# Miniprotein binders against C2 domain-containing protein 3 (C2CD3), part 13

Target 1, 169 residues: C2 domain-containing protein 3 (C2CD3), of Homo sapiens (Human) (q4ac94r1171to1339)
Amino acid sequence: SSGLLDVGLRYRRSPRTAEGVLAARTVSISVQIIRACGLQAAAKALAEREPALQFSATVGVNASVTTHLSFLPQGEQRRTHPVACSFCPEFSHHVEFTCNLVTQHCSGEACFLAELLEFAEVIFAVYHENTKSASDIISIESCKEYLLGVVKVPTKELLIKRSGITGWY
Below, E stands for the ipSAE of ESMFold2; O stands for the ipSAE of OpenDDE; V2 stands for 0.75 times the mean of E and O plus 0.25 times the DockQ between their complexes.

## First folded at step 6 (miniprotein)

Design x49 (from w1 with K21L L24F I35V E37L L48R)
Fold by ESMFold2-Fast, scan of step 6:
Structure x49 (fold): chain B 169 residues (1-169), chain A 80 residues (1-80)
Amino acid sequence: as target 1 above (169 residues)
Amino acid sequence: SEKVFIYVRGDDPEKLWEIALKVFEEARKLGLEVVVLYDPKTGTLIIRVTGDSPEELEKAVELAKEIAEKYGAKVEVRRE
């Protein structure tokens, strides 16, 4: 469908470093989530499944986005701050994932992060929060999130495009 | 193709390296591709195993668990 997220991805390497008996190269993947737009359709579909959320289809959603690299543990996910009552939230969110690649130099074999990125994806999940974001929400307030959509961006072009990947997805 | 991610946790990179080398050896015997990433923040070795045969992928997972357990490391497996 038409792009939901205006994002930017960039990849850079640092010099190879030895870590005891392991040789490693540090790699950074920068992720920008600028904004989301066109969340009306997703909100309407969600409200049809969740009666308690009928109001969201009229007023807007409280959107947040998680970023997950397909080859990293889900515990390494990052999340934007929620933006209240908008179908086109502005996040202006920037995070960096720093990874160290282990290389098997004995036996003449190498497994580089570049090989992972050939088949990897950055996975963005867009959620609606049932209430407006508050720094100190007490446990009595249920913080329930509802999935609005998923955007997957392949990382293979990061290996050959110095300026990175930008645009709507 | 199917992918399996094997997360091996430990505080000794040398032991993690031994586990990775043995997993590489066994996975290649099964015709599988292996890629490794190390996260020093959590002391986690992430092994991605890719192949076309679910049976051979499962063999690689069991071997990785067996090898890691011998070294006292904790293993978590996630499939595609």
Scores: ipSAE 0.000, ipTM 0.161, lowest interface PAE 18.3, mean pLDDT 70

Design x5 (from w1 with A20F I35M T50W)
Fold by ESMFold2-Fast, scan of step 6:
Structure x5 (fold): chain B 169 residues (1-169), chain A 80 residues (1-80)
Amino acid sequence: as target 1 above (169 residues)
Amino acid sequence: SEKVFIYVRGDDPEKLWEIFKKVLEEARKLGLEVMVEYDPKTGTLIILVWGDSPEELEKAVELAKEIAEKYGAKVEVRRE
């Protein structure tokens, strides 16, 4: 049951009143990235694909995480600051996504966002950031960010779990 | 860029972690980057320091030796 990322997701509701439902334009989805662990295996796999990183990946990683909600544009993506020199970095990172709330000719029991959340996911991409390159060719031709792993967390339970979704993924 | 490996060996992982934190702080003041790994079988903290200035790298090495000595840890250095 051990995963790579310790995360928390919460849907922030406003009290349901007729006036509040009609006036509501947005809602907030809260995302916490507490820590990652066990990145050594992912780093080793990356080093086999990217030989230039083989030395770095066997000693440690400079990890950062991007958060993307599958129903939002890529431009809404968020990123942690990198945490250097650890296979088990602690991020203590918190962000909120503002999402449009649309009523669909209903008594306030349903909204377009609630329907999207039934089939959506939060996508976490974990990267190794190599800020040093001895080769000018590598630095101009290659991205300095290297993918360690991807974690996807379904959002379908956000509306039914009052305390949100928390755990290792 | 140049790289230096600093191997710090001791019997107490908490002391090794304190050594690392202080080395990291000093290395960053010198504009250097740091990576770390711990080998529990040998009780060895492996600190990789790299940067563009050989002079600043040597300062980091001497600071690491001084810090480790204060904690009674043994230091070995490998330059590249």
Scores: ipSAE 0.000, ipTM 0.087, lowest interface PAE 21.4, mean pLDDT 71

Design x50 (from w1 with E14L K21M L24I I35Y T50W)
Fold by ESMFold2-Fast, scan of step 6:
Structure x50 (fold): chain B 169 residues (1-169), chain A 80 residues (1-80)
Amino acid sequence: as target 1 above (169 residues)
Amino acid sequence: SEKVFIYVRGDDPLKLWEIAMKVIEEARKLGLEVYVEYDPKTGTLIILVWGDSPEELEKAVELAKEIAEKYGAKVEVRRE
């Protein structure tokens, strides 16, 4: 992508002493989604794939963003509230993920969080949410989502950079 | 920025803590940054050291090995 999401990532340890750090079992990874911009191109591409969707320069999209940490189960995924009728939605969204310092790798061996972060990423998926339904028979299916874009931010610098990772992605 | 993972394994958590404190002290004297994790279930201490000087990073690795050896702990090193 050419810089669609303004995000911030921070690694947070509550204990400030060496003794407290060694005793800790979990840490928090803080994720902020401040805004998206320039969704016109993505919306145009989506409309070409889904002819039933029509976007105007005036109206915009109904955007929401999901956040997934690649080493956590998909069930731990978080989602912003949708922002209606905008190509540059402001989310001002903040969530924290509580992560175990030691977990099992897919190979079955113990894996430390520092090792996981070297190859992990935070995956942001930007969606358009359409309340229009093809059928009025099933009300549960009245809300459909369409992918506008995906942004992946590597976590390998998270432990090294004290202030965290921030910027447009 | 270059980084090194130092894995220290031993039977005594208190000795591992002492190793960590001494390694942190020495690494900081070399102008390096340090991060530490400990797993009590496997008795494994992970020390992540990073900085911009490869020579100082190598000094930190050698110091960590010397310190751990004095406590009877085993050290393994992984770069990046």
Scores: ipSAE 0.000, ipTM 0.253, lowest interface PAE 13.2, mean pLDDT 73

Design x51 (from w1 with W17Y A20F L24I E33Y E37Q; at its last look DockQ between E and O 0.70; V2 from the best seeds 0.00; counts 0 for: pae E 2.8 > 1.5)
Fold by OpenDDE base, look of step 7:
Structure x51 (fold): chain B 169 residues (1-169), chain A 80 residues (1-80)
Amino acid sequence: as target 1 above (169 residues)
Amino acid sequence: SEKVFIYVRGDDPEKLYEIFKKVIEEARKLGLYVIVQYDPKTGTLIILVTGDSPEELEKAVELAKEIAEKYGAKVEVRRE
């Protein structure tokens, strides 16, 4: 009874604008996070160790999803807005990652994006977010997150399928 | 973006949540983002509303107050 995440991935050429050579050297990886379901089991499991989550495990989690390309820096991670109190959240989220067709390794060797995508993954992490305690109203930290699950989608199929990758994971 | 915390105190957290489902839905329709949490230590349901429009945020707050008052719940609002 594990949760599922409905996502879509597409490989797109960046539009060539008059802004010059850089546009011709990059492509866009489009990521869609459509919806999730079955998050209650994960929430209940967490609630066994964190009593503060018992309420959410019963009525619904505040779900958000982070997206990260495995070959990009951690700082390039994106995150959806949270969907309140649902075990089946609808995100309707879309994000694009700009990727260089050619990159340089620390060794100085050139690496083509196609080579990276062969072994790369899009990593999705689903979190429950809660607010700060009412008794801690003066705290600067407004939210706390709990990991519900992780989904990894290989990018190798983007090299073959023009229509991209879609499905439940 | 601006953030508004709505603290609602009541005897039945599940009932409180059901009452505020409508508030959450309306806030979403207004383009606002919401998370909800119950604090068992204080017996408080916390609703965090985030958005770019102060006017829409205020609408959500007023709606929450109206619903809470109808059921005799105590409401506190903090803006950040």
Scores: ipSAE 0.375, ipTM 0.769, lowest interface PAE 1.2, mean pLDDT 86
Fold by ESMFold2-Fast, scan of step 6:
Structure x51 (fold): chain B 169 residues (1-169), chain A 80 residues (1-80)
Amino acid sequence: as target 1 above (169 residues)
Amino acid sequence: SEKVFIYVRGDDPEKLYEIFKKVIEEARKLGLYVIVQYDPKTGTLIILVTGDSPEELEKAVELAKEIAEKYGAKVEVRRE
């Protein structure tokens, strides 16, 4: 494959009903993460810096992916569940972001979602997850994550393409 | 959300993984999530299983114990 991550993005208009004033004011941006592939090179490079991760470079990583819309706060990011011991993990992950068609800044100026999407990106970060040993009773963290790669997908064509944006990135 | 750590001692990490990978496969079928690592300092394969169903988590633990008995390995389990 020519990319790291097989994804799909769609602009979904909510069905409108008589009570659907919110549907008139919001849309869903649908994000699918189908699979990652070709994680061998990233795992090998990671193990060269962290020899304790040699097992993962041999057998396969414990992969998870975060999704961040560049125009939303970091706290709105989503994460897949981990897929253990694979260089080509299948996530079959689907999430939706509810976005207002019009937002206002503190200055009172209007900002339209279509204008945001022209310059925005969906940012996917692919991680290898490792856990703390049972003996690590002093750590507040339950898992340690290591960045394998970042994929950025422009959103500018979401409103133009009826089928959405799909493919390897 | 519940977590179970399964520790398997052995000096051949790839062989341990081959023996215990059925735990990962079955946990996946039960709607559980798994992270696997090997600690070379202690010679230990660590399988972390996470999920919302105590019943399904126990099935994964029992499978690990069954495999350990078949292959003469020692399994230690820690719950959270």
Scores: ipSAE 0.751, ipTM 0.919, lowest interface PAE 0.7, mean pLDDT 83
Fold by ESMFold2, look of step 7:
Structure x51 (fold): chain B 169 residues (1-169), chain A 80 residues (1-80)
Amino acid sequence: as target 1 above (169 residues)
Amino acid sequence: SEKVFIYVRGDDPEKLYEIFKKVIEEARKLGLYVIVQYDPKTGTLIILVTGDSPEELEKAVELAKEIAEKYGAKVEVRRE
């Protein structure tokens, strides 16, 4: 909890089109990834085990953030571009996930989106990105990225707060 | 996207970073994505610049060479 991520979540219906009833059965989960802070503590903790992070723990990390909805496949994951050399990066990143009001479960069962949102969460993973070429990543000692932290935000409040939820997590 | 690696040799990584900080700042203004790492085993500051504009990538490279000449630093560039 020493690092924080400033995000906004909004549940909104997609505008209706000439497509009619099918278009009316979709909604959007709008996610804003605004900024992060407090990343130095995480970087210092990792640098104790990873000498390659000593510099970044001192001057700033190459931060990027992945976003995933827990009820969607991992292939629906989204990623910000990196922000170099900062412990308080500003991403100003916006992503929308389009969802059906009735969606298929991974086992083939149909589920209502509202039922999924009751127990679901938005998962943010914050990484420090390494400078790797294709040849460098072949090395056993080389890592492309390092996990700085994970933030999980429950989606249940979106069912009642249509203006959305925003804040530090 | 095209990638350019700028390697700067030295054993004082914070000093090297401060000298080459302008390269990072200008690359971001050009719409390029930058990540920076220091490898203590080889004594190398690595500035990785990525983007879709070869012209803008070369501007970042030329600025790095200009800074290197000004401060007497050794710079090697590798394109992928």
Scores: ipSAE 0.398, ipTM 0.775, lowest interface PAE 2.8, mean pLDDT 80
ESMFold2 (binder alone), look of step 7: mean pLDDT 78; pTM 0.712

Design x52 (from w1 with W17F K21Y R28Y I35M L48W)
Fold by ESMFold2-Fast, scan of step 6:
Structure x52 (fold): chain B 169 residues (1-169), chain A 80 residues (1-80)
Amino acid sequence: as target 1 above (169 residues)
Amino acid sequence: SEKVFIYVRGDDPEKLFEIAYKVLEEAYKLGLEVMVEYDPKTGTLIIWVTGDSPEELEKAVELAKEIAEKYGAKVEVRRE
């Protein structure tokens, strides 16, 4: 496969609680980010646009990946630890998004989870974290990250595939 | 823990998905736990229930059967 990011997605039930009621209402969407590959081209393109990064991008990238479920608020994004100096970083990252069976679309209206999964996607954003820029700039957090690429994986098959969705994207 | 599988077959995958959504919605309202899975190769919607209570299992089975049959789908129940 020729994709940028090696991922796995799976729908699973949250463990039952003693009270029973909450367990009936919650499910987990499991997300694995195994590795990225072929970041040389993205790093080169970034260096063309950001000359100050040219040295860093030539030597390697410090990659991190943000995971966002399109129907959840942006505040519920998850991020991997950065992997230093690699154009093919291995993340071995696993997160779970705990969702109610009746949940909210981004517009705030209540919807059944299965309806949302029909039209939703998991959005992976791959960033270079430039530690050099972070040391020099007053707004250190907002300027240390540079987008390398975006990968979108549809969720419509999550409910119908027990083994989940896996592959390069 | 007991498991009950409900196999729903019909000619229209869109109708099977409507059955799945309706079953999940009604089960949620009643506090029942059900799972669904669709096998596109066989055109079968699989609804399955796990629980510690025979009463809970029967309630969920009857709910799923009632909804599927109202949509005109063929239903088969298997217990383990």
Scores: ipSAE 0.000, ipTM 0.185, lowest interface PAE 12.6, mean pLDDT 71

Design x53 (from w1 with A20S K21W E37M)
Fold by ESMFold2-Fast, scan of step 6:
Structure x53 (fold): chain B 169 residues (1-169), chain A 80 residues (1-80)
Amino acid sequence: as target 1 above (169 residues)
Amino acid sequence: SEKVFIYVRGDDPEKLWEISWKVLEEARKLGLEVIVMYDPKTGTLIILVTGDSPEELEKAVELAKEIAEKYGAKVEVRRE
């Protein structure tokens, strides 16, 4: 009822003190993933489809979370370290995305970050990591990801709320 | 990062679970990432430990062996 992930988002100007950068033309979008909770139901649902995952449905999942800003390429995703054997993993994860205040479309049109944030979202995908099913010794040295859930947080309030966006989603 | 797979085999599932919890506690203190898996086909508990320090990884391996041996379980280690 309170959501899957406890997160925080902040919009911050990102000054550079490096040589030659007189005025910062970038900002940081700060993303915190504090914890997930209530993963029992998702784990049980996974185990019903994948009997090999019954162990994790009993003991707890090996959870990791990917963060994707919808206006950035998929290749710029970030991922938490995994937290083992927990239905309420604590990540204490913090990353920053450095974004240009103004970008150019391929057509040459200027696009302001504020315009992108009006319609964008931060997409969190929560995964369980387990061994790949089936054959012998080779399989037990491999890991496979199973999707537990997806959380989407709109970015439109980042420019409005100076303290950022925080809470359960 | 370096990866180490620790395979634990034993006759008692309760003991395998207790081994996994104790290994998790110790590896976490060493700043290592741990994933615990179970292979139902072989009855094997699989502990994957990842980290950047070979010294801390070796400490985790030795602690896992010590803990498993205390419970009468057998340990095999695979390095990456």
Scores: ipSAE 0.132, ipTM 0.569, lowest interface PAE 4.2, mean pLDDT 77

Design x54 (from w1 with E14W W17L K21L I35L L48Y)
Fold by ESMFold2-Fast, scan of step 6:
Structure x54 (fold): chain B 169 residues (1-169), chain A 80 residues (1-80)
Amino acid sequence: as target 1 above (169 residues)
Amino acid sequence: SEKVFIYVRGDDPWKLLEIALKVLEEARKLGLEVLVEYDPKTGTLIIYVTGDSPEELEKAVELAKEIAEKYGAKVEVRRE
C-alpha cells in the first residue's frame, strides 16, 4: 500500500444497532473514496512509453477508481466519476455493498459475513481515462484507459473495529 | 436422515453471531453438517443439524450446547 488513496470502510446498517443488523439478515459495507494524491510519478512513468499520456503527465490525469470486494462477483464492481486534469483528485465517492449476513452452501454449511471478511480485501484500481481529454465520443466503449495503480485493503479489521477502517493506502 | 433444531437465545445479538460462527468453525473441523438461521421476531439463533447417524447428531448437539453455554445463552433442543 503506497498511500495513494484516502479511503474509509464501515459497516452500515438501519437501524444502527447490532439487533437491527441481525434482524435484517443483511449488512451494508460502506466504502468511501475521499481523494487520491501523488499521481505524478505513475503518469510520468507511463508517458515514457505512451505518447498519448504526455499531456496528462504535464497537466494532470483524468482519474477514476474502481472498487471491488474480493468475495463478490466482478458485476458488483463500482466506479467513481472521472475527475479531470488533476494529480490530487477529490472524489468524495460513497457506495454501499449489500451482503447477506448468512449464506447457505451446497455442503450444508452456512457462511457468515464474518468468515468472508477474515480473508477478504477491498481492491481499488486507479485509472487515467482519455474520454475527457481527447475524445468527443459519447460511448464509454471508445474510452482508452491506463492503469495508474492498485491498492488492496484487508477487511479483517472490520471484525475488530466497529467504527471501521480509515486512512491512506 | 434425522433432524435436530437447536434454539439459542440471549440478550446480545452480537454474542449470538459469535456463537454461530464458533459452532460453524468447530463443526467444519469435525466434518459435521450444520445450517444456521436467525428469527428476528423472537431474537433466536436456530441451528439446524442433519446427519446420517445418531452419534453424529449427538456430537453436534453437545458442541452447540457447550459453545452457547460458554457465552451465557439459553439453549433448547427439539428433535424430529
Scores: ipSAE 0.000, ipTM 0.124, lowest interface PAE 15.5, mean pLDDT 70

Design x55 (from w1 with E14F W17I K21I L24M)
Fold by ESMFold2-Fast, scan of step 6:
Structure x55 (fold): chain B 169 residues (1-169), chain A 80 residues (1-80)
Amino acid sequence: as target 1 above (169 residues)
Amino acid sequence: SEKVFIYVRGDDPFKLIEIAIKVMEEARKLGLEVIVEYDPKTGTLIILVTGDSPEELEKAVELAKEIAEKYGAKVEVRRE
C-alpha cells in the first residue's frame, strides 16, 4: 500500500431512468473515504514542526478528512468525524455533491460540467485535531487542527469509467 | 425546411446529455431549431436539426461531430 487514503469516487445520476438523465439539470458526485493508513511518518513530521504539540508518536493521531471539489466554493467542503488515537483510522464516510450541468463563470459565461471535470480534482486534506479536555466546561475553547497530508484525485476519468474510481491515493 | 438527423452513441448517458446541451446551444446561435431524443435501449442520442439555410445546417452538423468526437462518442448522420 503506497497511498495515504483509500477512497471511492462515482459520477451518479440523480434520476434513475435514461430519459430522466437526459432531462436532468443536475448530477451527483459520490465520494467515499474508507480509511487512511501509514500516518506515522506524517505524525513524526508534525511533532518536529510543532514543538508545543504533545502527543505520543506511538499511540496515534486524531484524524479527520476534508473533501473539496476544485470547481466548487470552499464553503461547500465536507468533513469526516474525527477518529481518535489511530495511525490507520477507518472513516466509512460517504457524502454526495449535487452539481449543476451548467454553471456560471464570474465573467457571466456559461460553463458545462463535462468541461469542468476534464481539468478538476477532488482535494482531500487530512488533519490532526487537538481538543481541550471535556471536563473544562466553563471555558469556551476552539479545536485546533494541524495538516498531516493532502491527496488530489483527478475527476477526468469519472466520465470514462462508469464504475467510478477506487483505490489508494 | 431542411432536416438532418444526427445519431450519437456512447456508453455514458451523462456525456450524451452534455453533448446534447452543447450542440443545442451552438445550433441556436446559428438560428437553427434543435430537437433532442434519447433511446435508452441502444444508448443513442438522436439530434434533429432543422433550418432553411443549407450552409448553416451543414456547419451545425460538423460542429456536432466535433463536439461528440471530443467526448469519444460515435456519430452517424442521416440527411433528408
Scores: ipSAE 0.000, ipTM 0.237, lowest interface PAE 12.4, mean pLDDT 71

Design x56 (from w1 with E33R I35L E37D L48Y T50E)
Fold by ESMFold2-Fast, scan of step 6:
Structure x56 (fold): chain B 169 residues (1-169), chain A 80 residues (1-80)
Amino acid sequence: as target 1 above (169 residues)
Amino acid sequence: SEKVFIYVRGDDPEKLWEIAKKVLEEARKLGLRVLVDYDPKTGTLIIYVEGDSPEELEKAVELAKEIAEKYGAKVEVRRE
C-alpha cells in the first residue's frame, strides 16, 4: 500500500504478582511513531482550499501526529512535537497507554481488555500546524491545525503477536 | 513553556527557505519545538520557537539572527 506512517505497536502484560495490585491489574500498550512520508499530495490538496498554506505545500508542512486508542476517552489522546518544513518528518516518538485488564460497567458487567482489543483501533491523525494561530492575538492554547490524513491500525493483531506489529500504515 | 516569534523579511523566497532550513537544523540540535510559516504579501518568514530552557531559546534567536544576516535578511523578534 501507499503507507503514510511508520509505526510500532506492542502489548505488554504484567505477570501475576502478590506485591502490587496496580501492576497485577494493568497492561501497557506501547505506541511508536517513527516517521511519516508522502505528505506532498495531502499538503497540495489542503492548499487548494486554503491559499495561506501554499508555502507549506511548496517547502514542507509542520507535521504533528495524535494517537488515540478508540476505547479510551479523548482526554487520553497523545500528540508528538511538530516537525517543521518536511514532507517526510521523523518523529521518533514513543508513548505508553496503561490499561486495566478488566473494566467494571455500571450494570455490574465486567469487560475484559482482550474483548475490547478484538474490535478496537489505534487512530493516528496527521496535522499541519499554523504559526499565526499560536499568537496571543487569537489564543495561546488554541493552535489552528489542518488535517492531512488519518491512519487506523487494528489492535486485534496485538493479541496474536506477542512481539507487536511494525510497519507502514 | 517560553515562546518566541522570529520574523525574517526578504525579497527572495528561495533565500528565506534556506534561512528556514538552517534555523530549523540549529533549533533541532537545541531540542526546541519549531513551526515555520511564510507571508507572501509582506515577504516575511515566520519562525515560532518554543522551549523549556530560556538559555537554549536565546541561543536559537541569536543563531537565527546570524543566519539571516549572512543572507542579507532583516530580523525582528517578539517574545511571549
Scores: ipSAE 0.202, ipTM 0.619, lowest interface PAE 3.7, mean pLDDT 77

Design x57 (from w1 with E33D I35V I46L L48M T50R)
Fold by ESMFold2-Fast, scan of step 6:
Structure x57 (fold): chain B 169 residues (1-169), chain A 80 residues (1-80)
Amino acid sequence: as target 1 above (169 residues)
Amino acid sequence: SEKVFIYVRGDDPEKLWEIAKKVLEEARKLGLDVVVEYDPKTGTLLIMVRGDSPEELEKAVELAKEIAEKYGAKVEVRRE
């Protein structure tokens, strides 16, 4: 696998600039998801277990990507809009995560962001998504997600690479 | 963005797939986004069409109805 996702990650101090504010206590972690490619194999493999994916394996998937920073709560994950009927969807998606330079564990202990980033990762999960449909015809109560792949990018180099991390993963 | 849901029902999965392929081809020519889902339990093909042009969306709906009718499939349309 040469990689499923073309992504970029960048670390930057995020100044909250207002007249009289001297220093920011936060950092911004910028995440770009440019495109995915080569989703045919994953779609075909899932179609063997899920009959509902048979047509998507032939035509293209409705792909969306979630971004999760391993040291943040699951509730702070982000998601792209779905791109329909494509094995190489272009997302052109950009989000920023605002993180405190110093945070507290549940025990009350301080933890520095640099310590978290040394062992953390950015987790991208690629899904095929169903679109909400009328329940009176389809009898579908909620959207189902079908996992196509997972990409994990370590964050440890964000502090030492000023240009960030970019490439296919 | 506007969304239109097209439900196509029939007894022959091969005919439903032919309908889907023709609708996808025509909708792409109109610059519309299309999502296709199939429920094998109910034999229902769902075609969702997305776009910002009501005129192009309506053309896609009309084409889908015409294509499905030629294959003897039943069609229901829901708009949002």
Scores: ipSAE 0.013, ipTM 0.253, lowest interface PAE 8.2, mean pLDDT 72

Design x58 (from w1 with E33Q I35F E37S L48T)
Fold by ESMFold2-Fast, scan of step 6:
Structure x58 (fold): chain B 169 residues (1-169), chain A 80 residues (1-80)
Amino acid sequence: as target 1 above (169 residues)
Amino acid sequence: SEKVFIYVRGDDPEKLWEIAKKVLEEARKLGLQVFVSYDPKTGTLIITVTGDSPEELEKAVELAKEIAEKYGAKVEVRRE
């Protein structure tokens, strides 16, 4: 398989009317995570070092995906709900990032969002979620995450392609 | 959605693996979602079963107990 994650990206000014677009100082970056596939190979490779994954390597992973825009703080990242025991989980996940048209670079200089998007990426991290034993942790809700893979999608085409960016990455 | 945690403890990972496969197979037949986790430190198979039917969830719990008992494993259940 040439890609792990079936995703979609769209750039849109909010609101959608022509008058509203002219007045708006923000845009929406839409991110869809449709599905992942080929997770068994990643799980098997990781299980060589992580005994906790030995069962998931054979029966299926409990997959979740985080979405991070490279020019936004880590605190702005989003996460899917976990999908139970599958090597090809279907997420059907959609999130919106509201961004200012003129924003602050980390160096303190203001710049246009279009300039940032030329060199930015959407970073997806795919995890297996492993529930911790109650005997070790008081909270049964506690889980440990194991990184299965990272997918990076460049944003440079978003301003050029009105239909957005879609496909396997 | 209702959630149940099933903890299966044993000293043989091979037996735990067989238990996990059989529980997963049977719970899926009941239309339930099954998350499988393993704690190698304590030798514990952790099966989290979710669904909207309390009756199907209880049936899955009883099936897990029956399967684990045949392999000589200890079962503990927690409902949330």
Scores: ipSAE 0.553, ipTM 0.823, lowest interface PAE 1.3, mean pLDDT 80

Design x59 (from w1 with V34T V36I E37H)
Fold by ESMFold2-Fast, scan of step 6:
Structure x59 (fold): chain B 169 residues (1-169), chain A 80 residues (1-80)
Amino acid sequence: as target 1 above (169 residues)
Amino acid sequence: SEKVFIYVRGDDPEKLWEIAKKVLEEARKLGLETIIHYDPKTGTLIILVTGDSPEELEKAVELAKEIAEKYGAKVEVRRE
């Protein structure tokens, strides 16, 4: 397999909410990140520039993946839990993006979600996480992130493939 | 959430790698978040374990000590 990430994307109507009517105005874009594989090459390249990462390049990286829908603000992105010390981490990660069927451009024009999906993509960024500096206080929030790879999956087929988009990317 | 720092010192990097693998396997079974850092200047493996259960964190610390002792490494623990 030449792909980095085993992912799945599905378009579906949001489940009915306690409010009942709200769900009719929105849809869910479901994103699954099952696993990554083949992270050895990226890890070795990082270790060449960062001697402190030599251990991770030998034993395995602490991988996490961010998911960003290109038509949503960066603040809406999601992140998996890090999986320690593996070149083929299994995330079994599932998130839902709730999207309005009709939204507005900055110009104020109405825009249908189907129009956005025609030209949008899901952007996955795979990182190795390590401490920012040698310190007595090590925090997950202050961890330094090293980019291992980026995977982009077009969304244009979500409306025509009812089973969704699945595979290695 | 509670955080525990486990410092493992040893002179043989191959033994540190084996210790790291075994500790990660045990922490994973306990559902704990784990991040590893290695300091080459002091030959120290730094394992940060994060979790919601003090009991599970203590079990991870105990297992780390047992594993490290098997390989002749020194363990120091710091709690947050």
Scores: ipSAE 0.012, ipTM 0.323, lowest interface PAE 8.0, mean pLDDT 74

